VH-VL binders against q0aze0. Designs and how they scored, part 148

Target 1, 268 residues: q0aze0
Amino acid sequence: MKIILVNNRFKENTEKKAQEIAGQLSALNVEVIIDNGLDEPYAGTVDFIMVLGGDGTMLRAARRYGQRAIPVLGVNMGTVGFLSNIEINELAEYLPLILREEYSLEARMMLEVAVFQQQSLLTRVFCLNELLLRSNSPRMLSFALEISGQKLEPYRGDGLIVSTTTGSTAYSLSAGGPIADPQLDAFIVTPVASHIINKRPLVVSPEREISLHLLEEREAIIGIDGQIKMDFGAENRVLIKRAPHPLLMVNLKAKPFFTSIDRSLQRQ
Key: E = the ipSAE of ESMFold2; O = the ipSAE of OpenDDE; V2 = 0.75 times the mean of E and O plus 0.25 times the DockQ between their complexes.

## First folded at step 7 (VH-VL)

Design B49 (framework fv_inotuzumab)
Fold by ESMFold2-Fast, scan of step 7:
Structure B49 (fold): chain C 268 residues (1-268), chain A 121 residues (1-121), chain B 112 residues (1-112)
Amino acid sequence: as target 1 above (268 residues)
Amino acid sequence: EVQLVQSGAEVKKPGASVKVSCKASGYTFTNYWIHWVRQAPGQGLEWIGYINPSGGYTTYRRKFQGRVTMTADTSTSTVYMELSSLRSEDTAVYYCTRDYEGTYLVSPDYWGQGTLVTVSS
Amino acid sequence: DVQVTQSPSSLSASVGDRVTITCRSSQSLANSYGNTFLSWYLHKPGKAPQLLIYGISNRFSGVPDRFSGSGSGTDFTLTISSLQPEDFATYYCLQGTHQPYTFGQGTKVEIK
């Protein structure tokens, strides 16, 4: 068996813990590849991906490996989040189930994002939560939104979020978007501080293609899962569609999504 | 194994342009972004901008906008930075440096040896 | 632009001394997911800068364990627990969270 351990290099003591766990897995005849983000994603075949950290580390793992249809387990190391399934102190208890493949999988849709300059593809990335288009200055944006060939009236405001249902509780929620059941497949299109008062969030089929471009030169950025940030100008176009494969998340423990989000909303 | 090798020192007159090269080896050229950083005599380090070699996408610090152009040649694994309308305050050592994982400046890890550009009348 | 200020601007030390350098930003360097892109570099005249610490506290490969980083939000520190002869250099912090990316002014560590 071959497992990738993904750790968050931006959290204290993560490399020491990853090495400790790798040693434990090697003692059980498991081959371990450590991904701390410095090198290219591991290109070889693996059986399982174990993510050590919070939601941010899961987002990186999903971006790197989510399209390979490999089981991914989130192991929390201190910060409570929505994408981890077990705590680090529970790993020893659940490890025999992992090695025997005695777990269920939950599919989470992902976005495929392609950014162009004129006719040139500049980058293609996958993400689990959302793409954010926002102004990088006090000036509002004027931009065009097209959904499966249907051109909407121009948007004016601070930006737009195109989110998965998993991302409905991230930036989209802060911008006034709905809370969505992560078991549903849909795009959620949420305006950010729209100048047009009646612009509402849209919930659209995951089979739709969404494109965005600026109608005038402004300082804007495209943000992906809050981790990748790109300058976006009037010469750029972005195309968003459903990624070919969902992220396969490992369930070893029941995840009470609705009670968790309800509790979170009472405190925020 | 990873190496970034820059072109040699240049002496230019005010108003001229300079083009500095940075040849990469030992890794997949198109998977890493290249940043340019300079250091003027007696001053600190200053970030200029970056290029994504896979598509040629560039981002420049505002003060250099209109004077700097970054390009990449994937056939030779070489990145270029051209700075035009040179002024005496552009006299500096110019470095290329490699960065991985998106457009956030995560950890520029390997650096070229530097290219001294002197602007004098 | 996010301003980054280092303190002290210079210091004199002897081999074996503990050295602490501070880096302060005008804005928080944590993004919405708690990731902080703050790194530390060692720079000597005539040589390229060398990465020491990334992501606040993670030591780059090959960097001696006498180097450590800590901090959060707007305040960060680099500590050298026992200064060695090769450590006399200028140190720079770099914030990579907000564009344009900005370096601190530098801290020169000189032999006493």
Scores: ipSAE 0.006, ipTM 0.560, lowest interface PAE 8.7, mean pLDDT 86

Design B5 (framework fv_inotuzumab)
Fold by ESMFold2-Fast, scan of step 7:
Structure B5 (fold): chain C 268 residues (1-268), chain A 121 residues (1-121), chain B 112 residues (1-112)
Amino acid sequence: as target 1 above (268 residues)
Amino acid sequence: EVQLVQSGAEVKKPGASVKVSCKASGYTFTNYWIHWVRQAPGQGLEWIGGINPSGGYTTYRRKFQGRVTMTADTSTSTVYMELSSLRSEDTAVYYCTRDYEGTYLVSPDYWGQGTLVTVSS
Amino acid sequence: DVQVTQSPSSLSASVGDRVTITCRSSQSLANDYGNTFLSWYLHKPGKAPQLLIYGISNRFSGVPDRFSGSGSGTDFTLTISSLQPEDFATYYCLQGTHQPYTFGQGTKVEIK
């Protein structure tokens, strides 16, 4: 068995824990690859991915490995989040189940984001939460949204979020989007501080294609999962689709989504 | 073995342009951003900008916007940095460096040997 | 622009001395996910900069354990526990969280 340990070397205490866990796994005849985020993703075949850290580390792991159909387990290091399943102090208890493959998998849709300059593809990335288009200056953006060839009336405001259901509790929530059951596959399209009356969040089929471009020259950026930022100008276009593969998240214990989010919202 | 090898020293007149190359080897060229950093005599290090060789996406420090152009040739695993309208203040050693992340400058780990560009009459 | 200030600008030391260099930013270097991109470099005339520490406190591969980093938010420190002859150089911190990315002005470590 071959396992990738994804750790966040930019947060306290994760490197020592990664080394400790690698030692435990090696003692159980498991081959371990440590991914610290400084190099390209491991290209070989692996059986399992263990993510040590919070939601941010899981988002990075999803971008790097999410399209490979490999089980991914989030192990929390102390800051609870929505994407971790067990705590670090529970890992020893669950290791036998992991090695026997005695767990369930939850499929979480991902976005495929392609950014073009005129007709040329500049980049293609995958993400678990969202794409954000936003102004990078005090001036409003004017931009066009197209859904499966249907051109909506222009948007004017600070920006727009195209989110997965997993991302519904991230930036989309802060911008006034709905809380979505992560068991559903859908795009959630949430305006950011729209100045056009009656622009509402949209929930659309994950089979649709979403396109965005600026209608006038402005300073804007595209943000992906809050981790990737790109300048976006009037000659750019972004195309968003459902990614070919969902992220396969490991469930070793029940995580009550609705009671967790309800509790979080009552404490601001 | 990861290596970044830069072109040789250049002497230019004020108002001219210079194009410095950075040839990468020992890794997958399109998986890393290449950033450019310079150091003028007696000064500290200054970030100029970076390029994603996969698709040619660029980011530049505003000070250089309109004067700097970065390009990548994937067939030769080479990044170029062209700086136009040269002034005496552009006299510096120019370095290329690789970094896996593009959004943040996380850990530029391997650096070219540097290219001295001298701007003088 | 995020300003990064190094202190001291220079110091004189002997082999075996403990050396501490400080880097202070004008705003927090943590991103929205709590990640901090603060790295330290050794630079000698005629050579390329060499990565020592990334992400505040992580030693790059091959870097001796006499080098250590610490800090959070806006306040960061590089420590050399026992200075060696090859350590006489200029040291730079780099903030990679906010564009434009900025280096400190450098700290020159000179032999006494």
Scores: ipSAE 0.313, ipTM 0.722, lowest interface PAE 5.1, mean pLDDT 89
Fold by OpenDDE, second read of step 8:
Structure B5 (fold): chain C 268 residues (1-268), chain A 121 residues (1-121), chain B 112 residues (1-112)
Amino acid sequence: as target 1 above (268 residues)
Amino acid sequence: EVQLVQSGAEVKKPGASVKVSCKASGYTFTNYWIHWVRQAPGQGLEWIGGINPSGGYTTYRRKFQGRVTMTADTSTSTVYMELSSLRSEDTAVYYCTRDYEGTYLVSPDYWGQGTLVTVSS
Amino acid sequence: DVQVTQSPSSLSASVGDRVTITCRSSQSLANDYGNTFLSWYLHKPGKAPQLLIYGISNRFSGVPDRFSGSGSGTDFTLTISSLQPEDFATYYCLQGTHQPYTFGQGTKVEIK
């Protein structure tokens, strides 16, 4: 068996922990590759991805490996989040199941985000949580939202979030979006401080495409999973689609989503 | 082995332009951003901007906006930084450096050897 | 812009000494997901800067164990447990969370 360990290199002592776990796995005749984000994603064939850390680490792992149809296990290292399945202190207990491949998988929809300069593609990113468009100044944005070619009324406000159901408990939630069942595939379009006080979030079919562009010359940015940021101007367009492949999240431990929501939210 | 090799020293007059190259090797060129950092004599390090070789997206420090242009040639795995309207204050050693997620400056890990640009009348 | 201040600006030390350099930012360097982009670099004249620590406390490949990083939020520390001859240089912290990305002013470690 070959496993990639993805650790959060942006937190203290994560490399050390990854090395320790790698040693333990090696002692069990498991080939281990540690991905701390400094190197290119491992291009070879692997059987399993273990994410050591919080939601941010999972988001990074999803961007790096999510399209390769590899089981991804979130192992929480004492943080509050929604994307980990087991705790670090439980790893030893569940390791035999991992080695025997006795686990279920949960497919989570990802976004395909394409940013354009006129007709030229600037970047394409797959992400697990959300795309954010927001003002880079105290002034509100005016932008156009199109859903499957349907032009909505021009939007005015601080920004807009397009989130997966997985991302519904992330920034979208803070902006007043609904909590969505992670087993549901859908876009959640959540306004950020709309000038229309009662502007409601939209739940959109994953079969649709969402496009955004500014209607005026204004400084803006797009954010992806809180880890990628790009300047966004009047000549830019963003297109959001369902990613062609879902993230395959490993389910070793029963984690009742709805019964744990209140507990998790109270900790934040 | 990851390497960034920069072009040689430049001497320019005020008002002129300079174009410094950074040739990358030892890794997939389009998987990493290239950022530029400079150090003026007796001063610290200053971030100038960065480019994503995949697509050519750039981000510049506001101070340099309008004067700096970064480009990437994927066929040669080379990034270029052009600075125009040069002034004496632009005299510095210019470095290119690699970083994976360039929209944050995460951990620039490999650096070029530096290019001295001298601006004098 | 985010201000990054290193302390001290310079120090004199001997081989074998424990050296501590502090970096303080004007605002938290943690992003919304709790990631902190704080790195430490060693820079010698005529050479390219070398990455020592990334993500607060992670040693870059090949970096000796005597280098360590710690901190959170706005306060960060680079520690050299036992200074070696090759460690005399200028050290910089780098914040990569907020644009424009900024370095500390540097700490020159000189031989006593």
Scores: ipSAE 0.019, ipTM 0.537, lowest interface PAE 7.2, mean pLDDT 91

Design B50 (framework fv_inotuzumab; at its last look DockQ between E and O 0.48; V2 from the best seeds 0.00; counts 0 for: pae E 9.1 > 2)
Fold by ESMFold2, look of step 9:
Structure B50 (fold): chain C 268 residues (1-268), chain A 121 residues (1-121), chain B 112 residues (1-112)
Amino acid sequence: as target 1 above (268 residues)
Amino acid sequence: EVQLVQSGAEVKKPGASVKVSCKASGYTFTNYWIHWVRQAPGQGLEWIGGINPSGGYTTYRRKFQGRVTMTADTSTSTVYMELSSLRSEDTAVYYCTRDYEGTYLVSPDYWGQGTLVTVSS
Amino acid sequence: DVQVTQSPSSLSASVGDRVTITCRSSQSLANYYGDTFLSWYLHKPGKAPQLLIYGISNRFSGVPDRFSGSGSGTDFTLTISSLQPEDFATYYCLQGTHQPYTFGQGTKVEIK
């Protein structure tokens, strides 16, 4: 069995713990790859991914490995979030179940984001929470949103968020979007500081294709999960679809989403 | 074994352009952003911009917008920074440096040796 | 722009001294997801900058234990517990959270 341990290179505690866990797993004849963010993603066959840290570390793991249909377990290292399943002090209790593959999986929709210059594809990235379009200058943006070829009235404001239901408790929420049940598949389209009356958040079928482009020459940015940033200008267009594969989140311990919302929101 | 090797020193006239190269080795070139940072004589370090070689995506500090162009050649694992409309205050040592793809937050780990660009009046 | 101010701008010290350099930012360096990108660099004339500390407190590969970083929010420190001859250099902090990414103005550590 081959496992990736993902940690946050900016948290020394997670590096130390990853080495300790790797030693324990190696003693059980399990091959371990440590991914602290400095090296390129491991390209070989992997059976399981363990994420040591908070939601930000899970987001990186999802971008790197989420399209590979590998089970991913979130292990909380102190600060509770929305994407961890067990605490680090519970790992020894659950490790036998992990090794025997005695757990369930919860699928979480991801976004596929394709950025174009005119008709040429520049890049394609995947994300678990959201795409942000925002101004990269003191000026507001004027931009067009199309949903499956339907042009909405132009937007004017600081930007727009297109999130998954998993991302509904992240930046989208801060911008006024609804909290969504992460078991639903949907896009949530949330305006950021819109100057156009009646631009409310939209909940959109995951079968739709969402397109964004600027209507005026302005400096803008596309942000992915708050972690990837791309320049975006009047020559660009972005298309957003449901990604081909969901993130497969491991469920070892029941986590009551609705009764824990307030506690989890304090930790974002 | 990660190495960033830059082109040699250059002397330019005001109004000209300079193109500095940065050849990467020891890692997968397209998986990492390359940023450019300069240091003018007697001054501190100043970020200029960066490029993602995978898609050719660039971001530039506003003061350089319109004067700087960054490109990448994946076949040679080389990035280029071209600065146009040179002025005397552009005299500096220019560094390329690597940051990891998957974070847009900059924490450069490996640096090139630096390229002195002198703009003589 | 996020301003990052180092203190002191220069200092004189002897081999074996404990040295502390501070870096203060004009706004929090934690992003929306709680990641903080503050790094420390050593720079000698004619040489490339060298990463010492990333993510506030993590030593980069091969960096001696005498270097340590700490801080949170807007206030950060680099400590050299026992200054060595190779440590006489200019030190920079870098905030990599908010564009434009900005360096502190530098702290020159000179032999007394």
Scores: ipSAE 0.012, ipTM 0.577, lowest interface PAE 9.1, mean pLDDT 86
Fold by ESMFold2-Fast, scan of step 7:
Structure B50 (fold): chain C 268 residues (1-268), chain A 121 residues (1-121), chain B 112 residues (1-112)
Amino acid sequence: as target 1 above (268 residues)
Amino acid sequence: EVQLVQSGAEVKKPGASVKVSCKASGYTFTNYWIHWVRQAPGQGLEWIGGINPSGGYTTYRRKFQGRVTMTADTSTSTVYMELSSLRSEDTAVYYCTRDYEGTYLVSPDYWGQGTLVTVSS
Amino acid sequence: DVQVTQSPSSLSASVGDRVTITCRSSQSLANYYGDTFLSWYLHKPGKAPQLLIYGISNRFSGVPDRFSGSGSGTDFTLTISSLQPEDFATYYCLQGTHQPYTFGQGTKVEIK
């Protein structure tokens, strides 16, 4: 068995813990590759991905490996989050089940984001939470939104979020979007500080394609899961659709989404 | 062995433009951003901007917007930084450095040797 | 812009001394997910900057174990446990969380 340990080196003392876990796995005849996010993703075949950290680390893992249809387990190391399944102090208890492949998988949709300049594909990226289009200056944007070829009235404002249901509790929530059951597949389209009185969040089928482009030359960026930033100009367009493969999240124990989000919102 | 090799020193008059190159080797060029940082005499380090060689995406510090242009040539694994409308305060050593992330400057790890640009009449 | 202030601006030390340099930011350097992009660099005249520490506390490849980093939020520290002759240099912290990315003003470590 070959496991990738995805480690967050941007919090103090996490590398030492990752090395200790790698040693424990090696003692069980597991081949371990440590991915700290500083180099390109491991290119070889792997059986399982173990993510050590919080939701941010899981988002990095999903970006790097989510389209490979490999089981991904989030192991929480002290931060509150929605994407981890077990705590680090529970890992020893669950290792025998992991090694015997005795767990269930929950599929979480991902976005495929393709950015074009004229007719040329510039880049294609995947993400678990959302794409954010936003102004990179004090000036508001004017932009066009198309959903499966249907052209909506122009948007004016600070930007737009196109989110998965998993991302419904991230930036989309802060912008006024709905909380969605992550077991549903849907796009949530949430305006950011819209100056058009009737613009509301939309919940649309994951079979639809969403297209965005600027109607005026402005300084704008697109952001992916809050981790990747790309400049976006009037010569660009972005196409968003459901990614070919969902992220396969490992369930070793029940994690109650609705009671967790309810508690979180009551404490704000 | 990861290396970033920059072009040689330049002397320019006020109002001119300068174009500095940074040639990468020892890694997959399109997998890392290249950022530019300068140091004026007696001053500290100042971030200018960065480019993703994969798509040519750029991000610039606002004070340089309109004067700086970064480009990448994937066939030669070279990034260029062009700074126009040069002023005496642009006299500095300019460094290129690689970094994996675009949204954050995570760990610019390998640096070019630096290019001294002198703006003098 | 996020202000990054180092203290002290300069210090004099002897080989074998413990040296501590502090970096303070005007706002938290943690992103939405709690990740902190705070790095430390060594810079000598005529040479490129060299990465020492990234992500607050992680030593870069090949960096001697006498260098260590710590901190969180707005306060960060670089420690050199036993100063060596090659360590006389200027040290910079870099915040990479908020654009524009900003360096501290530098701390010059000089021989006594």
Scores: ipSAE 0.328, ipTM 0.732, lowest interface PAE 4.8, mean pLDDT 88
Fold by OpenDDE, look of step 9:
Structure B50 (fold): chain C 268 residues (1-268), chain A 121 residues (1-121), chain B 112 residues (1-112)
Amino acid sequence: as target 1 above (268 residues)
Amino acid sequence: EVQLVQSGAEVKKPGASVKVSCKASGYTFTNYWIHWVRQAPGQGLEWIGGINPSGGYTTYRRKFQGRVTMTADTSTSTVYMELSSLRSEDTAVYYCTRDYEGTYLVSPDYWGQGTLVTVSS
Amino acid sequence: DVQVTQSPSSLSASVGDRVTITCRSSQSLANYYGDTFLSWYLHKPGKAPQLLIYGISNRFSGVPDRFSGSGSGTDFTLTISSLQPEDFATYYCLQGTHQPYTFGQGTKVEIK
């Protein structure tokens, strides 16, 4: 068996823990690759991915490996989040199940985000949570939203979030978006401080495509999972689709989503 | 082995332009951003900007906007930084450095050897 | 811009000494997800800077165990547990959370 350990490059002592776990796995004749984010994604075939850290680490791992149909386990290291399945102190208990491949998988839809300048592709990213369009000035944005070619009335406000159902408990939630069942595939389109009073979030079929562009010369930014930031201008457009592959999240421990929402939110 | 190899030292007059190259090897060129950092004599390190070789997206420090241009040639795995309207204050050692998903300067890991650019009358 | 201030600007130490360098930012370096883009570099004259620590406390590949990083929010520390001859250099912290990305002014570690 070959396992990738993805540690949190933004948190304390994650590398040390990764090395420790790697040693334990090696003692069990498991081949281990440690991914701390500084090297290229491991290109070889692997059987399992362990993400050591919080939601941010999982988001990074999803971008790096999500399209490869590899089981991904979130192992929390003392943070509050929604994307980890077990705690680090539980790893020893569940390790035998992992090695025997006795676990369930939950498919989580990802976004395919493409940013263009005219017909030129500037970047293409798969992400687990959301795409954010936001003003880079105190002035509101004026931008066009198209859904499967249907042009909506122009949006005016600070920005817009296009989120997966997984991402519904992330920035979209803070912006007033609905909490969505992670087992549901859908886009959630959440306005950020819209000039239109009571402009409601949209729940959109994953079969549709979402397009955004600015209607005026303004300074804006594109944010992806809070970890990628790009300048965005009138000459740019963004196209959002359902990613062709879901993230396969490992479910070792039953974690009731809805009964734990209130508890999780209170701790944040 | 990851390597960034920069072009040689430059001597320029005020008002001129300089173009420094950074050739990357030992990794997939388009998987990492390349950022430029400089150090003037007796000063600290200063971030200039960065480029995503995949697509050519750039981000510049505001003070350099309109004066700096970064480009990437995927066929040669080379990134260029051109600085125009040179001033004496632009005299510095210029470094290229790589960073994965370098829209944030997360952890630039490998650096070029540096290129001295001297601006003098 | 986010100001990053290192302390001290310079220090003199001997081989074997414990050295501590601090880096303070004018605002939190944690993003929305709590990720903190704080790195430490070693820089010698005529050489390229070298990454020591990333993500507050993670040692880069090949970096000796005597180097360690800690901190959170706005206050960060680089510690050299036992200074070695090759450690005499200028050290920089880097914040990569907020644009423009900024380095500390540097801490020169000199031979006592």
Scores: ipSAE 0.402, ipTM 0.787, lowest interface PAE 1.4, mean pLDDT 92
OpenDDE, second read of step 8: ipSAE 0.040; ipTM 0.642
ESMFold2 (binder alone), look of step 9: mean pLDDT 93; pTM 0.945

Design B51 (framework fv_inotuzumab)
Fold by ESMFold2-Fast, scan of step 7:
Structure B51 (fold): chain C 268 residues (1-268), chain A 121 residues (1-121), chain B 112 residues (1-112)
Amino acid sequence: as target 1 above (268 residues)
Amino acid sequence: EVQLVQSGAEVKKPGASVKVSCKASGYTFTNYWIHWVRQAPGQGLEWIGGINPSGGYTTYRRKFQGRVTMTADTSTSTVYMELSSLRSEDTAVYYCTRDYEGTYLVSPDYWGQGTLVTVSS
Amino acid sequence: DVQVTQSPSSLSASVGDRVTITCRSSQSLANYYDNTFLSWYLHKPGKAPQLLIYDISNRFSGVPDRFSGSGSGTDFTLTISSLQPEDFATYYCLQGTHQPYTFGQGTKVEIK
């Protein structure tokens, strides 16, 4: 068995903990690859991915490996999050189940984001939560949204979020989007501080293709999962569609989504 | 191990352009952004912008937008920063630095030795 | 722009002293995912800046354990528990959360 351990080298002692876990796995005849962000994503065959960290580390792992149809387990290192399944102090308890492949998988849709400059593809990335288009200046953006070739009335405001259902509790929630069951496949399109009163969040089929471009030259940014940022101008266009493969998340213990989010919202 | 080596000092007249290079070695060039930071005499450090050598994607501080251009040559593992329409206020030591992230400036960990650019008539 | 202010602007100290430098931001440095990108640098004339601390409190590889960082939100501190001769330098904090990324104005640590 070959496992990738994904960790955030910039979090306290996570590199040492990853090395410790790698040693334990090696003693059980498991080959371990550590991905701490210093190198390219591992290109070889892998049986399992273990993410050591919070939601941010899981988002990075999903972007790097999510399209490979490999089971991914989130192991929380300290901060409670929505994308982890077990805590680090529970890992020893669950490790035998992992090695015997005694777990269920939950499929989470991902976005495929392609950014163009004129006719040239600048980048193609995958993400688990969302794409954010936002102003990088005090001026509001004017931008066009097309859904499967249907041209909507122009948007005016600070930006727009195109989210997966997994991302419905992330930035989209803060911008007024709905809470969505992550088992559903859908895009959630949420305006950010829209000047137009009747611009509502949209829930659309994941088979739709979404296109965005600026109608006026403004300083704007495209953000991916809160981790990748790039300048976006009137010469740019972004295309968003459902990624070819969902992220396969490992369930070792029950984590009820609705009661968890309800309690989080009540606590404030 | 990791090294960033910059080109030598430049003296330019107002209105001219300067192009500073930063050659990387000891790591996978395309896995890290290169950012540029300057320090004018008697002043603090100021971030200028950054480039992802994978694909050539750039982000610039607004005050330099239109005057600064960053490019990367993957065949030589070299990043260039070109600053045009030079003013006396652009006199500074210019540093390149490596950072893992493009979205945030997390931990620019290794720095070039610096390039003094003097703008005088 | 997020303003970053260091305190004090300068200080005089002797070898063996405990030195504390503070960095205050005009707004929270936590991002959407509650990650805070606040780092500390040592800078000497004629040399490149050197990373000391990243992510508020993590010591960079090879940095002596006399250097420590702490803080959250808008208030951050760099502490040198026992100042050494090589520590006389200017120190900068850097916020890397909000673009444009901004440095503090610097704190010069001089021999008393």
Scores: ipSAE 0.000, ipTM 0.463, lowest interface PAE 13.9, mean pLDDT 86

